# VHH binders against Death domain-containing protein 1 (DTHD1), part 7

Target 1, 86 residues: Death domain-containing protein 1 (DTHD1), of Homo sapiens (Human) (q6zmt9r679to764)
Amino acid sequence: DNLLHWLAEELSEENAESLSSTLPLRRSTIQLIKLKNPDDLTEQIHEFLCFWKKSLPTFTDKLRLLARHLRKIGRSDLAEELKFKW
Key: E = the ipSAE of ESMFold2; O = the ipSAE of OpenDDE; V2 = 0.75 times the mean of E and O plus 0.25 times the DockQ between their complexes.

## First folded at step 1 (VHH)

Design y06 (framework vhh_7yz9_2)
Fold by ESMFold2-Fast, scan of step 1:
Structure y06 (fold): chain B 86 residues (1-86), chain A 123 residues (1-123)
Amino acid sequence: as target 1 above (86 residues)
Amino acid sequence: QWQLVESGGGLVQAGGSLRLSCTASGFTVSDYAMGWYRQTAGNEREWVAFIYSGGSTTYADSVKGRFTISRDNAKNTVYLQMNSLKPEDTAVYYCAAEPWSYDYSDLGTFDYWGQGTPVTVSS
């Protein structure tokens, strides 16, 4: 959705690799998303985030988990900004 | 790096109580969202209760008013107090850090969850 697309626009190729290794996504899912969007890094990252979000139970603290993933990949700046946009 | 060990399951009569424990090693439970899930034969794993890092809690409708999730930071342990147990509560109960559903066939490992503790409620 719009917030996850904003995050995807802010993340670089290096962040994309770090994020996909941090998020609990199937290897086949990661490969399919990359194959589907071969030269669109923003769309790759956006689909990683959307698929991850859809895998979570309804009452999961999605904001806290997402902020943790962002901090782990060295994007504490985005984690802090996320609190104001969520 | 981290491990979760569940305990406290067993056989109990309908209307009875059990307290499940989940002790963590390698990480601090207050830094993570922690949850309890359960699974019965032939059914998918369902969430039961969460306690978020800030201390707020949430419960599945089927257990609201009967179950209470809590943590003891000094013991690095998460608890599930189960009261007014029903035969429908019979399941294997699992503890998870950062409670999201995993497809175990995709990830190839069960270490993201504890080993589980069986609970049988007889009528």
Scores: ipSAE 0.000, ipTM 0.134, lowest interface PAE 12.9, mean pLDDT 75

Design y07 (framework vhh_7yz9_2)
Fold by ESMFold2-Fast, scan of step 1:
Structure y07 (fold): chain B 86 residues (1-86), chain A 124 residues (1-124)
Amino acid sequence: as target 1 above (86 residues)
Amino acid sequence: QWQLVESGGGLVQAGGSLRLSCTASGFIFSSYDMGWYRQTAGNEREWVAFISSGGSTTYADSVKGRFTISRDNAKNTVYLQMNSLKPEDTAVYYCATLGYDEWSGSYYDTMDVWGQGTPVTVSS
């Protein structure tokens, strides 16, 4: 999943906490991901995004929904760039 | 392939009843939380009722006591039974799957695609 990995690399530490609160993930799932990857913020974010994506119905416009989450955390620049990466 | 199809709307007089249906295909329906939303011209979508995969229900204050949400997992269908209809219930009704945010304790619509919905008109 190259696109979600690229996105995880672009997100800062400040964005990570905002994103994890915006994505509808169980607290236990978040804790498990953090425990598995304690020193790798990029991998933590990548796993948050992968879990979120897998939770959505196939008919959902995932890219548009992801863009909305990015705008909510102040990363409208990344939301605009998604259309070139899809 | 994947679909949510709403039906059952129509014209009804105040005090009347309608039953809306939403049939799902292409996913394990019984595993998903489902909701009904409605939208009037010029207004944003508002939620009406939710039903969890486990059968727990929640209603907006405006419809509580008049509307009942239910599901039939064997038919992959969620229903909205609307009784004691009022002119204010006139809207296009949509169904959707729901996501849950454990930190905020609230649901949000995971569906980004609008179906055609089913229109309901209540005359006075």
Scores: ipSAE 0.000, ipTM 0.113, lowest interface PAE 13.4, mean pLDDT 75

Design y08 (framework vhh_7yz9_2; at its last look DockQ between E and O 0.36; V2 from the best seeds 0.00; counts 0 for: pae E 12.7 > 2, unsure alone 63.8 < 65)
Fold by ESMFold2, look of step 2:
Structure y08 (fold): chain B 86 residues (1-86), chain A 123 residues (1-123)
Amino acid sequence: as target 1 above (86 residues)
Amino acid sequence: QWQLVESGGGLVQAGGSLRLSCTASGFTFSDYYMGWYRQTAGNEREWVAFITSGGSTTYADSVKGRFTISRDNAKNTVYLQMNSLKPEDTAVYYCARGEYSFDLSTWEGSDYWGQGTPVTVSS
């Protein structure tokens, strides 16, 4: 969870929107998170990443999946740091 | 364009069984994980079951032991066998493609890829 907070701090609003659209999260869940923390983008991102992680089965290779999505949105730098920090 | 079509819903008495089907087209089905979600009136969709490309299964606690997810790669179909149904299982059931396949929007026909198949369990 420390890792997801670090990632939330590193993402721009555009990066977060791209990730939220490609991850299996409901739009209504994302909207509720935005309403709970309307002025805190980092907390919004952190909460939706935590929700995403909780929604996946424990056997899922979450690191590989997250790194792939980071590379897809143009943040290969974060994908490499993620592997290093994991 | 890829498609997921849910079917098999209906009315059933408490304690009964139904089998839901979700037929996939437009992508390599055998490479993707698949899942089932459900939505009760006025609530958000909740996850029900998940099956990997290799056939491993995981269930939400509320359905564990009663529901079985399975897949038939030859028919591009994922199934949800629902046994010992309870009135609380009443919902619209949706299937979804797994995490490696969520490159596309969930807006096709609904928030979650399809129109769903309604299941009503009478007490």
Scores: ipSAE 0.000, ipTM 0.129, lowest interface PAE 12.7, mean pLDDT 72
Fold by ESMFold2-Fast, scan of step 1:
Structure y08 (fold): chain B 86 residues (1-86), chain A 123 residues (1-123)
Amino acid sequence: as target 1 above (86 residues)
Amino acid sequence: QWQLVESGGGLVQAGGSLRLSCTASGFTFSDYYMGWYRQTAGNEREWVAFITSGGSTTYADSVKGRFTISRDNAKNTVYLQMNSLKPEDTAVYYCARGEYSFDLSTWEGSDYWGQGTPVTVSS
């Protein structure tokens, strides 16, 4: 997803650890993604977001949930921008 | 305080075989995914194979059918059996442990990787 890749680029420096604590990802999923992408932090974050999105039911309001996670990690600016890019 | 020590690399003729070993210490080996990577001078490190704590395996397309990853939890060791070696398999091979956190420093940290074992395949 191009939108999630853009978001991963915006998050790669500051908020990665906080995001990990708010996204409900299994330890094994984190291990797998990091093993596949050891030299590419942006791709690690992108795959975390893609896996999280794929894990959600079809009827889920993905935009609202993602905005909520972004606000939790102090990125309300990205949450506001997201609603115009979605 | 944990370590990964690779061994088994060397010079081999095209079509030959090598078995690489990686012995772990300082952590509960059976809890972790383990993987093998390789790096050629001037290029990014690329993954070759990984094995889950439960023993499921996955391979990069370039090595599928030729390489086999396995583990022995009693010996804290992960292996890479390399068959039908080609000159393009020439690289330094690294062992890696899976990571449990979103720690930005871990992939560049001193304890993420072993020291590597060089493999040279002559034609």
Scores: ipSAE 0.013, ipTM 0.438, lowest interface PAE 8.4, mean pLDDT 79
Fold by OpenDDE, look of step 2:
Structure y08 (fold): chain B 86 residues (1-86), chain A 123 residues (1-123)
Amino acid sequence: as target 1 above (86 residues)
Amino acid sequence: QWQLVESGGGLVQAGGSLRLSCTASGFTFSDYYMGWYRQTAGNEREWVAFITSGGSTTYADSVKGRFTISRDNAKNTVYLQMNSLKPEDTAVYYCARGEYSFDLSTWEGSDYWGQGTPVTVSS
């Protein structure tokens, strides 16, 4: 997912930690992602976002949800740009 | 402040049926997606079903063909009809609000969930 990969590149480590606390995903999955990519934060975040997206119901507005979570962690700038790129 | 209150849980034999209800208050119910989650002790919460404001439904693979989610906007209520229940369906079931103010942040201690209603399916 190129869009999610872009987002992953724009998020700081602090943002990633905050986002992981807001987006529903099993803790075990998060741990596995970190273990798989211990030295690549961007790839960790990318995989996290991909897993999150896949976990959502079909009719969920995933863009709106993701934008909301980005605003919650103080990255309204990314939320707006995400909508533009979607 | 908005609130979700689940009801209808209980003990039922395998193969039986149960109907859960969730009554919402404090927001414009018809503008939101509604859904059901379930959680067993020591395990992560999992989504079960969602229904859009327009009535479109989505189900987890584990409940497809057995569970039906529906809503009555006049009553601010979302339902989960559970048929052909299995012991593995045993869990606490939680009601959740979705879009446009969809926020399923944390699974533990979340303000975005109801208190839950327990469902026990005996073999």
Scores: ipSAE 0.021, ipTM 0.308, lowest interface PAE 4.9, mean pLDDT 86
ESMFold2 (binder alone), look of step 2: mean pLDDT 77; pTM 0.788

Design y09 (framework vhh_7yz9_2)
Fold by ESMFold2-Fast, scan of step 1:
Structure y09 (fold): chain B 86 residues (1-86), chain A 123 residues (1-123)
Amino acid sequence: as target 1 above (86 residues)
Amino acid sequence: QWQLVESGGGLVQAGGSLRLSCTASGFTFSSYAMGWYRQTAGNEREWVAFIYSGGSTTYADSVKGRFTISRDNAKNTVYLQMNSLKPEDTAVYYCAAYDSLFPEYWGSTYDYWGQGTPVTVSS
């Protein structure tokens, strides 16, 4: 997803660890993504976001939830920019 | 802790019915969302139905109106009632458990996955 790839490029290594703990992803999914992409942090984050988005029911306000996760990990700046790019 | 055991598969004529069961060994079953998936040889796993811990359900378009997912928390069991079966429903059916409110559809892994139960629908 273009937007999720942009977001993955903006997130730091510290953000990646925080995000993986706040997104409702299974431990096995997180480990699989890390094993697939051991030296590519951007791809790890991008796949975390893609799996998260894919897991949501059709009625979910994805923008609102994503913005909330970003604020929780200390990236309110990205949450605000997300509203403009969504 | 959690082992998923599917049962109820078999051979059935088109237009017939089957009831699949999936029993978990742990008694924290009521906190988990449960799903049914199916796979045919050479194809990726296809989600069929989900039931959330609160009892809400969702179905794939291909089975909506024919299949019903339900759960019995006292028995740690999730069921898939399959009616009006078609040859296209022939597959190995898998049970999955996840401890989140959000199901993971394609390409996701679960902590708990069953061994599968084969269903063959003859024309």
Scores: ipSAE 0.000, ipTM 0.102, lowest interface PAE 14.4, mean pLDDT 75

Design y10 (framework vhh_7yz9_2)
Fold by ESMFold2-Fast, scan of step 1:
Structure y10 (fold): chain B 86 residues (1-86), chain A 123 residues (1-123)
Amino acid sequence: as target 1 above (86 residues)
Amino acid sequence: QWQLVESGGGLVQAGGSLRLSCTASGFTFSEYAMGWYRQTAGNEREWVAFITSGGSTTYADSVKGRFTISRDNAKNTVYLQMNSLKPEDTAVYYCAAGDFLYSDTWSPEYDYWGQGTPVTVSS
């Protein structure tokens, strides 16, 4: 969770929209998180990441998958940093 | 339709140098970590060196101080400069692109792989 909170702090408003579209989250889930956390971008992104992580099977290579999503939204810098921030 | 094309392998004398090149196409090269792995007869494939999209490098203990990995994003090419070669460096060398940083295990399912280029170091 500390790692996901750090990541949420690094992502901008533009990145938030791209990330929510690439993560396999339902549109209704995305909308609910936005309504629940109005004007708190960091918390919105943090909850997107937490929901995504909880949806994955046990022992999935979560960091590798997350790095792939970050690359898709143009944040290769964060993808690389993520892999070294255990 | 991704492709990795390796070149530079061959025969070299112990103490010599060799430079391997790997040119990528069919994916956004600058967004991927690149690496070199090698496989000796009768052994599993082992990692040699990685370079991140940002240019940070990591080396296996067996090659540290002798090998240098680098990349040229304008040419979509990753290089492995091998100095002070030893007979024990004899192997087939494989270029890889993917999300494999610090993994000693290769995966054809998740990563892009070259065909391999043989390197023989004579004693």
Scores: ipSAE 0.005, ipTM 0.181, lowest interface PAE 10.5, mean pLDDT 79

Design y11 (framework vhh_7yz9_2)
Fold by ESMFold2-Fast, scan of step 1:
Structure y11 (fold): chain B 86 residues (1-86), chain A 126 residues (1-126)
Amino acid sequence: as target 1 above (86 residues)
Amino acid sequence: QWQLVESGGGLVQAGGSLRLSCTASGFTFSSYWMGWYRQTAGNEREWVAFITSGGSTTYADSVKGRFTISRDNAKNTVYLQMNSLKPEDTAVYYCAADSPLEDWFAYLESGTYDYWGQGTPVTVSS
């Protein structure tokens, strides 16, 4: 989605490595997404976030969980901004 | 209790072939993504090949055209057919299974679900 794509554009290369370690994603999923988008870091991150979001039940507070992951990687600024874009 | 048991490794000359097998028990094999990784001394594990539950395959650039991954759901087994082996393929080969994300409580608490075999050594001479 547009929101997750905006977020992917705001994340640095260092943030991407941290996020892929803190999001509960399967290593095979991470590898397949990287193979699909070998030189497009923004698209890799976007697909990580989309897959993570899609894996959660409808009644999950996805905004709250996403904000927690962003704070874990040192991007509490983005976590706070989510409430105005979600 | 889950189990992955690799077999088929050994010593082979450059240009030769080996077929690795990995037999699974303790989980619904047909719904899992299966993969092969390898590790050489002093290096971290390197991804080699993956096969999805639907049968789609992907390969690392270093093995494309030489290795083939396949699965037999009736036997709960994934295979790696290794052709045109090179000395650079010498490594311990590991089978991995990616469980489906059906239990989201465990998913949120534990992170990634990876099941690993014990590893099977492959040595390519000359």
Scores: ipSAE 0.000, ipTM 0.165, lowest interface PAE 12.1, mean pLDDT 77

Design y12 (framework vhh_7yz9_2)
Fold by ESMFold2-Fast, scan of step 1:
Structure y12 (fold): chain B 86 residues (1-86), chain A 123 residues (1-123)
Amino acid sequence: as target 1 above (86 residues)
Amino acid sequence: QWQLVESGGGLVQAGGSLRLSCTASGFTFDSYAMGWYRQTAGNEREWVAFIYSGGSTTYADSVKGRFTISRDNAKNTVYLQMNSLKPEDTAVYYCARELSYDWYPGTDSFDYWGQGTPVTVSS
């Protein structure tokens, strides 16, 4: 997912912790992703986002929800940039 | 099988308004996201507005603040209220049922079955 990979590269370690607590992911899923990617923050974030996206119903406004989560973790700058990615 | 019938187009002067309607039949309207897209005389299609089954909306940057998409599930109808029309809005307008999407509802993310409704905006 090119959009989510770009986003993962823009997010910091503090953002990763905030995101994992904000996204409606099971604690076991978060732990598994961290264990699989212990030295790769970008891949951890990318997998959190991909798993979250796959969990959403088919007719969900995924882009708006993503922007909302970015604002919650203090990355309103990235939420605004999503408008120009597509 | 299933149908989408657009109406409400016409000739209007710049700065004017039109309301387009699209009546659906043959499928569970309430379960589908619906959208409007337009095709210019130059063989270019573009997405205009999208409304999810839950009522959330998205708009192309070119129409934000001027167009409003809405739906009436009881009537199986989706609307496009077009205000402050510009000559650049001249196109044939189509409504479409969202078949599937990834992130962004583009022209290729819609499933449609109509001839559209033409809109001409004169200067």
Scores: ipSAE 0.018, ipTM 0.315, lowest interface PAE 5.6, mean pLDDT 79

Design y13 (framework vhh_7yz9_2)
Fold by ESMFold2-Fast, scan of step 1:
Parts: C-alpha cells; structure tokens; sequence
Structure y13 (fold): chain B 86 residues (1-86), chain A 123 residues (1-123)
C-alpha cells in the first residue's frame, strides 16, 4: 500500500539485504521479485514488504513486528516514524 | 570470458512448437537466475519467463500455459519450450543471467545478455 511504498523509498540497498535476511520469505520469492523489477529498488522492496505482510496470519501485530525488524537492521528512526504513520 | 550462446530459433507455423537453448560459460551458472526476454522492431525488450537458481519459475501472462522455462545446471543451459505458437510471438528472443542482488534505479539490471535468436511464426 501507500505506507509500505513510503517505507520502501526510505530503505537503502544495504537495508534491503539486511531486512531480507531477517524477514521470513522464501529465497526463490525474493529472487523472483528482484528479477521482475530489475531497475527499481523501491519497487523490489515494496513487493518484498507486501509479500511478507500477506504471508502473516491476520491476528498478527504487523506494526510491532515490522518495527522490531527495522530496529534490528539499525533503522530505529523508521520504526518510530512508522508508528506515527500507521 | 563470459558467454551466453543461444540456439533453436527459426521459422515455424502458427500452432507449432520450438525449443530455445542458452548455454553459459565463464561464470558459475548455477548461482544465477536466468530469464528470457523478447523484442520486436521498435519496441523495448519484454520479459517472457524467469527461473531462479533454485528452479522456481514465473511467466508473463501472454505466454502462461504455452511456454515452459527450465534449466540443466550440469549442462549450464537454460531452455524455453514454446508451444501453441502465435504470430504475435514473432520476435528476437534474448537469454539473460542475473546474480540475485538488490538493484537501484539506473543500475545495469542484468549481468549478462545473449546475442538474441530470431523466431518467426507464420500465419
């Protein structure tokens, strides 16, 4: 959505690599996302985040979980801003 | 050096089949994702099919159910089996290899490209 697209615009290539190692998505899914969007880091990250969100049970506290992963990769600034925008 | 050598293109009648091959050398094929693109005169290259290093596949809607991408890591080869060909499938077909990394706008997207092989489907 709009929120995940905003987040994708703020994440660097290094952040994406770190985040993809901590969020549970199949390697093949990540690779297909990269192949489909070869020149667009923002769209790669946006699709990655959308797939991750859709993979979670509906009762999951998605905001809290995403914020935790953002802090783990050193983006506590985005985790706090995400709470404001959610 | 590195090389991607394509073969199998040619002339075929509508409803027919062709099998394209792309053999790689000069890099560790099994680590790369492979794709097929096609291009008609005056148009951008369009994605046709992808296969990951692990064998997962995805297809453009226009070819889904008719084309099958596969790979043989022992032979360093990726294949595109094209069935139920239509005149609209007429194009130059390109093999491409990509190491699975994140890319930014303006970066060269695919690491290696083949020279292209023409496919012409007659009515």
Amino acid sequence: as target 1 above (86 residues)
Amino acid sequence: QWQLVESGGGLVQAGGSLRLSCTASGFTFSRYAMGWYRQTAGNEREWVAFITSGGSTTYADSVKGRFTISRDNAKNTVYLQMNSLKPEDTAVYYCAAKYPSWYTKGSLSYDYWGQGTPVTVSS
Scores: ipSAE 0.015, ipTM 0.315, lowest interface PAE 7.9, mean pLDDT 82

Design y14 (framework vhh_7yz9_2; at its last look DockQ between E and O 0.04; V2 from the best seeds 0.00; counts 0 for: pae E 7.0 > 2, unsure alone 63.5 < 65, placed apart)
Fold by ESMFold2, look of step 2:
Structure y14 (fold): chain B 86 residues (1-86), chain A 123 residues (1-123)
Amino acid sequence: as target 1 above (86 residues)
Amino acid sequence: QWQLVESGGGLVQAGGSLRLSCTASGRTFSSYAMGWYRQTAGNEREWVAFIYSGGSTTYADSVKGRFTISRDNAKNTVYLQMNSLKPEDTAVYYCARTGYKLYSWSHTSFDYWGQGTPVTVSS
């Protein structure tokens, strides 16, 4: 999904840390992501977003939920751009 | 300080099997997650398999069903059993200890690597 990859390119390391602390993903999952892509922050974030997306029930409105989390971490700008690209 | 020594590499025919070993000299081996990586010349190291301190395992898609990672904490050793080998599996294989303490994006995870053991799979 190019949309999640675009978002991964726009998030800072601090943004990723904040976002990972608000989502119900296990710390072992974060560890695995970083171990699989040790040299590429953007790919680490992209894989994290993909795991988060897959961890949700199929009926979940994932766009609305992602936008909510982006606003919570102070990136309302990305939440709005996400809607335009969806 | 940790030292990692790989062994068990060599030449094998396609469809064959090979078992790699990695023996660690560090304290508290059982507390650390361990991984296997592989590399061809001019490329970055590719992750192959990982085993957590509790024994859970995970694998790269390209090796699932063919490779098995295991550990023997009494011998300070991690193994990679490689079955149904393909020419595409030809590489230098490395074992690594990752940081047991990694729980955030700010922490670099790899702190010890072995010297590597070459594996060649001929057609």
Scores: ipSAE 0.015, ipTM 0.337, lowest interface PAE 7.0, mean pLDDT 79
Fold by ESMFold2-Fast, scan of step 1:
Structure y14 (fold): chain B 86 residues (1-86), chain A 123 residues (1-123)
Amino acid sequence: as target 1 above (86 residues)
Amino acid sequence: QWQLVESGGGLVQAGGSLRLSCTASGRTFSSYAMGWYRQTAGNEREWVAFIYSGGSTTYADSVKGRFTISRDNAKNTVYLQMNSLKPEDTAVYYCARTGYKLYSWSHTSFDYWGQGTPVTVSS
């Protein structure tokens, strides 16, 4: 997903830690992502976002949910940009 | 203080087997999780297998059923038994120690890496 890869490049390590606390994803999934991509923070975040998106029900408003989580972690700037890239 | 030394690599025919060893020269080996990674020319390192301090293991889909990771805490050694080898398994294999960094979003996920041991699988 090119959009989620762009987002992963914009998120800092602190943003990723905050986001992983608000998004419902199993700890074991996060561990596997880290094991697969040990020195690549961007790819870790990208795979985390991809797994989260795939975990949502088919008719979920994924853009709205993602934007809400971004605002909660203090990245309203990215939430607004999502509206133009989604 | 911690150093990892891999051994056991070499040339093997497709369908054959190799056992890699990684010996640690540091204290409290039994307290750390250990992993095996591999890297082919022009590609990033990819995870192969992981063993936790308690003995639980996990494997990459590409090696499940063929590779077995194990450890001997008395010898400060972690092993990778590779069976049914394929040409696509050709790579330099690295062992790594990690613990707390596995649970952070730091780009430095692992504390220590070995120097690597080359494995070539031919038919």
Scores: ipSAE 0.014, ipTM 0.357, lowest interface PAE 6.2, mean pLDDT 80
Fold by OpenDDE, look of step 2:
Structure y14 (fold): chain B 86 residues (1-86), chain A 123 residues (1-123)
Amino acid sequence: as target 1 above (86 residues)
Amino acid sequence: QWQLVESGGGLVQAGGSLRLSCTASGRTFSSYAMGWYRQTAGNEREWVAFIYSGGSTTYADSVKGRFTISRDNAKNTVYLQMNSLKPEDTAVYYCARTGYKLYSWSHTSFDYWGQGTPVTVSS
């Protein structure tokens, strides 16, 4: 997912931690993601976002949800840019 | 061990409103995403609404604009406000908790369910 990869590149470690506390994903999955790419934050975040997206029902507005979470963690800049790129 | 107890079900006329409640036992309610399902006899359980621990919500298309899911962490309770009810909303409604203290969503990731509360919408 190129869009989610772009987003992953723009997020800091702090942002990633904040998102992991708001976006639904198993803790064990997050732990596995970190173990898989221990030295690559971008890939960790990218995989996290991909798993999250895949976990959502088809009827969900994934863009709206992701944008909301980005605003919540103080990255309204990315939320707006995401809307343009989606 | 957690227990979920639904309440608020009953008979209501089409166009009416009903508010369901689900009270959870146990600690760290605020750390779990919660959801509502509904099921009719002989059919699969249908996803209705979901609320994250952070308060974000999502809805099935069939209930968007009519149903509102909310939570009160101080009361360990999740609510489902149902407005503009239709006969097709008739079902047993179930409350569910995610299986871990984070933010997972899927039909298979819920580990606790209530016994359900029946909702009947008459024409």
Scores: ipSAE 0.016, ipTM 0.244, lowest interface PAE 6.9, mean pLDDT 87
ESMFold2 (binder alone), look of step 2: mean pLDDT 78; pTM 0.790

Design y15 (framework vhh_7yz9_2)
Fold by ESMFold2-Fast, scan of step 1:
Structure y15 (fold): chain B 86 residues (1-86), chain A 128 residues (1-128)
Amino acid sequence: as target 1 above (86 residues)
Amino acid sequence: QWQLVESGGGLVQAGGSLRLSCTASGFTFSDYAMGWYRQTAGNEREWVAFITSGGSTTYADSVKGRFTISRDNAKNTVYLQMNSLKPEDTAVYYCAADLGSYYEFWSGDSYTPEYDYWGQGTPVTVSS
């Protein structure tokens, strides 16, 4: 979605590795996404986030969980920004 | 087994008040932060209020100044006092225990929501 794409644009290559290790995604899923988007880091991160979001139960507080992941990788600035855009 | 049981919901006129209760069993209630969430038809759950094990409180902007969360550790109960109710407060209200996020690697590769234990919910309808 547009908000997750904006977030993906704000994350660096260093953040991408940290994020993929902290999000509860299968290794095979991560590898498939990288293979499909080999030269597009933004799209890789966007697909990581979309896949993660789709994996959660409907009633899950997705914003709060995403904010926790962002803080864990050192992007608390983005976690705070998301509160009003989600 | 963990259990949360909500009560106190109902129909109320705009400007009225309700007090919701949530009684916990099967865990050491005083060790956990407790929260209230609400959900309207077709929408995801929205956080409403939070109280730490030490008694510090935080509120969503939409309810700040109108709602008060409190707890009674001797009764294993968390409360939500709702004043000056508005039609927009109409929702099913859920009690939650905040154990933090945990990651599990099962055959399905899942992870635990930030609130690990949820009650069944109690409906609140505010008429205009």
Scores: ipSAE 0.000, ipTM 0.085, lowest interface PAE 13.8, mean pLDDT 74

Design y16 (framework vhh_7yz9_2)
Fold by ESMFold2-Fast, scan of step 1:
Order: C-alpha cells, then structure tokens, then sequence
Structure y16 (fold): chain B 86 residues (1-86), chain A 127 residues (1-127)
C-alpha cells in the first residue's frame, strides 16, 4: 500500500516505537515482522500497518481506526492529513 | 506445557527436495498461526513462511515459488515443502507458533500471546 508506506516514512522517528505498541498486533506477528526486516525501521512499521489493515473485517472503517491510533501517539496532524490521502 | 517437535531435516543435493514437519501439543493448534524461520551461520534468524489460522499463507521473497507451507489441524502439524533447494538454503530451520488475528475485535485489549519455538532442525544443501 502506497499510502501506508508514506505513513511509515513519516513515522520513522521517535513515534515509531509508540505506534508498534498501540496497534493491536500479537507478539508473534510483531516478532515475525522484526525478524523479516532487521535494522529497517521504516519497513517494519510499514508491515505492521499492512498486517493490521488486512486483519480487519471487510467494511471496517479502517480510516477512522487508523486516525484514532495516530491520535493516541500524539500525531493528530497525520490523522488529519490521512483523511485527504485515504 | 507447550511442545513443538520438528523433523525432516538432513543432507540433500542441490536441486533436491525435503519436507519439514512440526507437530504441536499443549495448545489449541487450530487457533494459532504457524511459521518457519531459519538461521545461517553468522546471520540473524530469518523468517521463511507463515500460515495463518484460517489457512492463508505468506512467503519470504528468497523462497517464494520454491517452498510451500501447509497445515493439518487434525494432526496438529505444520509442514514446509522445500523444492529446488540451493546451497544458500543451508540453515537450521525453526518452527514457531503465535496468535495472529484476522479479526481486529478479538485483539482489542486482549492480553499478550505466547510465542512458542521448536528446537530447530538442520538442513544442509550441498553442491
């Protein structure tokens, strides 16, 4: 997903760790992604977002949920910008 | 207590095939995602293949088209069929189990999951 890759690049900073904890991913999923992408934080975050998105049921309001996660980690600016890119 | 028992490793010539098996006990196998990882000498552990509880699969680029992961819930077993083996596939292969939800709501506010690992099975591919 191009949009999720853009978001991952914006989050390859101090907020990346908070997002990893905020998304409702199981320990096994997080471990798999980290093992697959060692020392590539941007790609780790991108795959966290992709796994999260595809885990959601069809017709889930994904934009609303993602915006809420972004607000939890203090990135309300990205949550607002996301509405124009989604 | 949980247990993962791996088998099927060994020595094989380049271009050959092997099938790895991993049998699980001590947890509800059908509810867990299963994965195969490998570790080569001097390198970090590398993800190889993943199969979700619902049966969908993902593969690392290095093995895509050559390896196939499958599961048999009646036998509590996950398999890795390795075809067209190359010397660079030489590694110790590990079986792992974890919870990965296809339903977001089941993950909300639930506790952490246990990540289970097998002992590893060596695979050597000679030229």
Amino acid sequence: as target 1 above (86 residues)
Amino acid sequence: QWQLVESGGGLVQAGGSLRLSCTASGFTFSSYAMGWYRQTAGNEREWVAFIYSGGSTTYADSVKGRFTISRDNAKNTVYLQMNSLKPEDTAVYYCAAGTDSLEYWNEVLSGGSYDYWGQGTPVTVSS
Scores: ipSAE 0.000, ipTM 0.110, lowest interface PAE 15.0, mean pLDDT 74

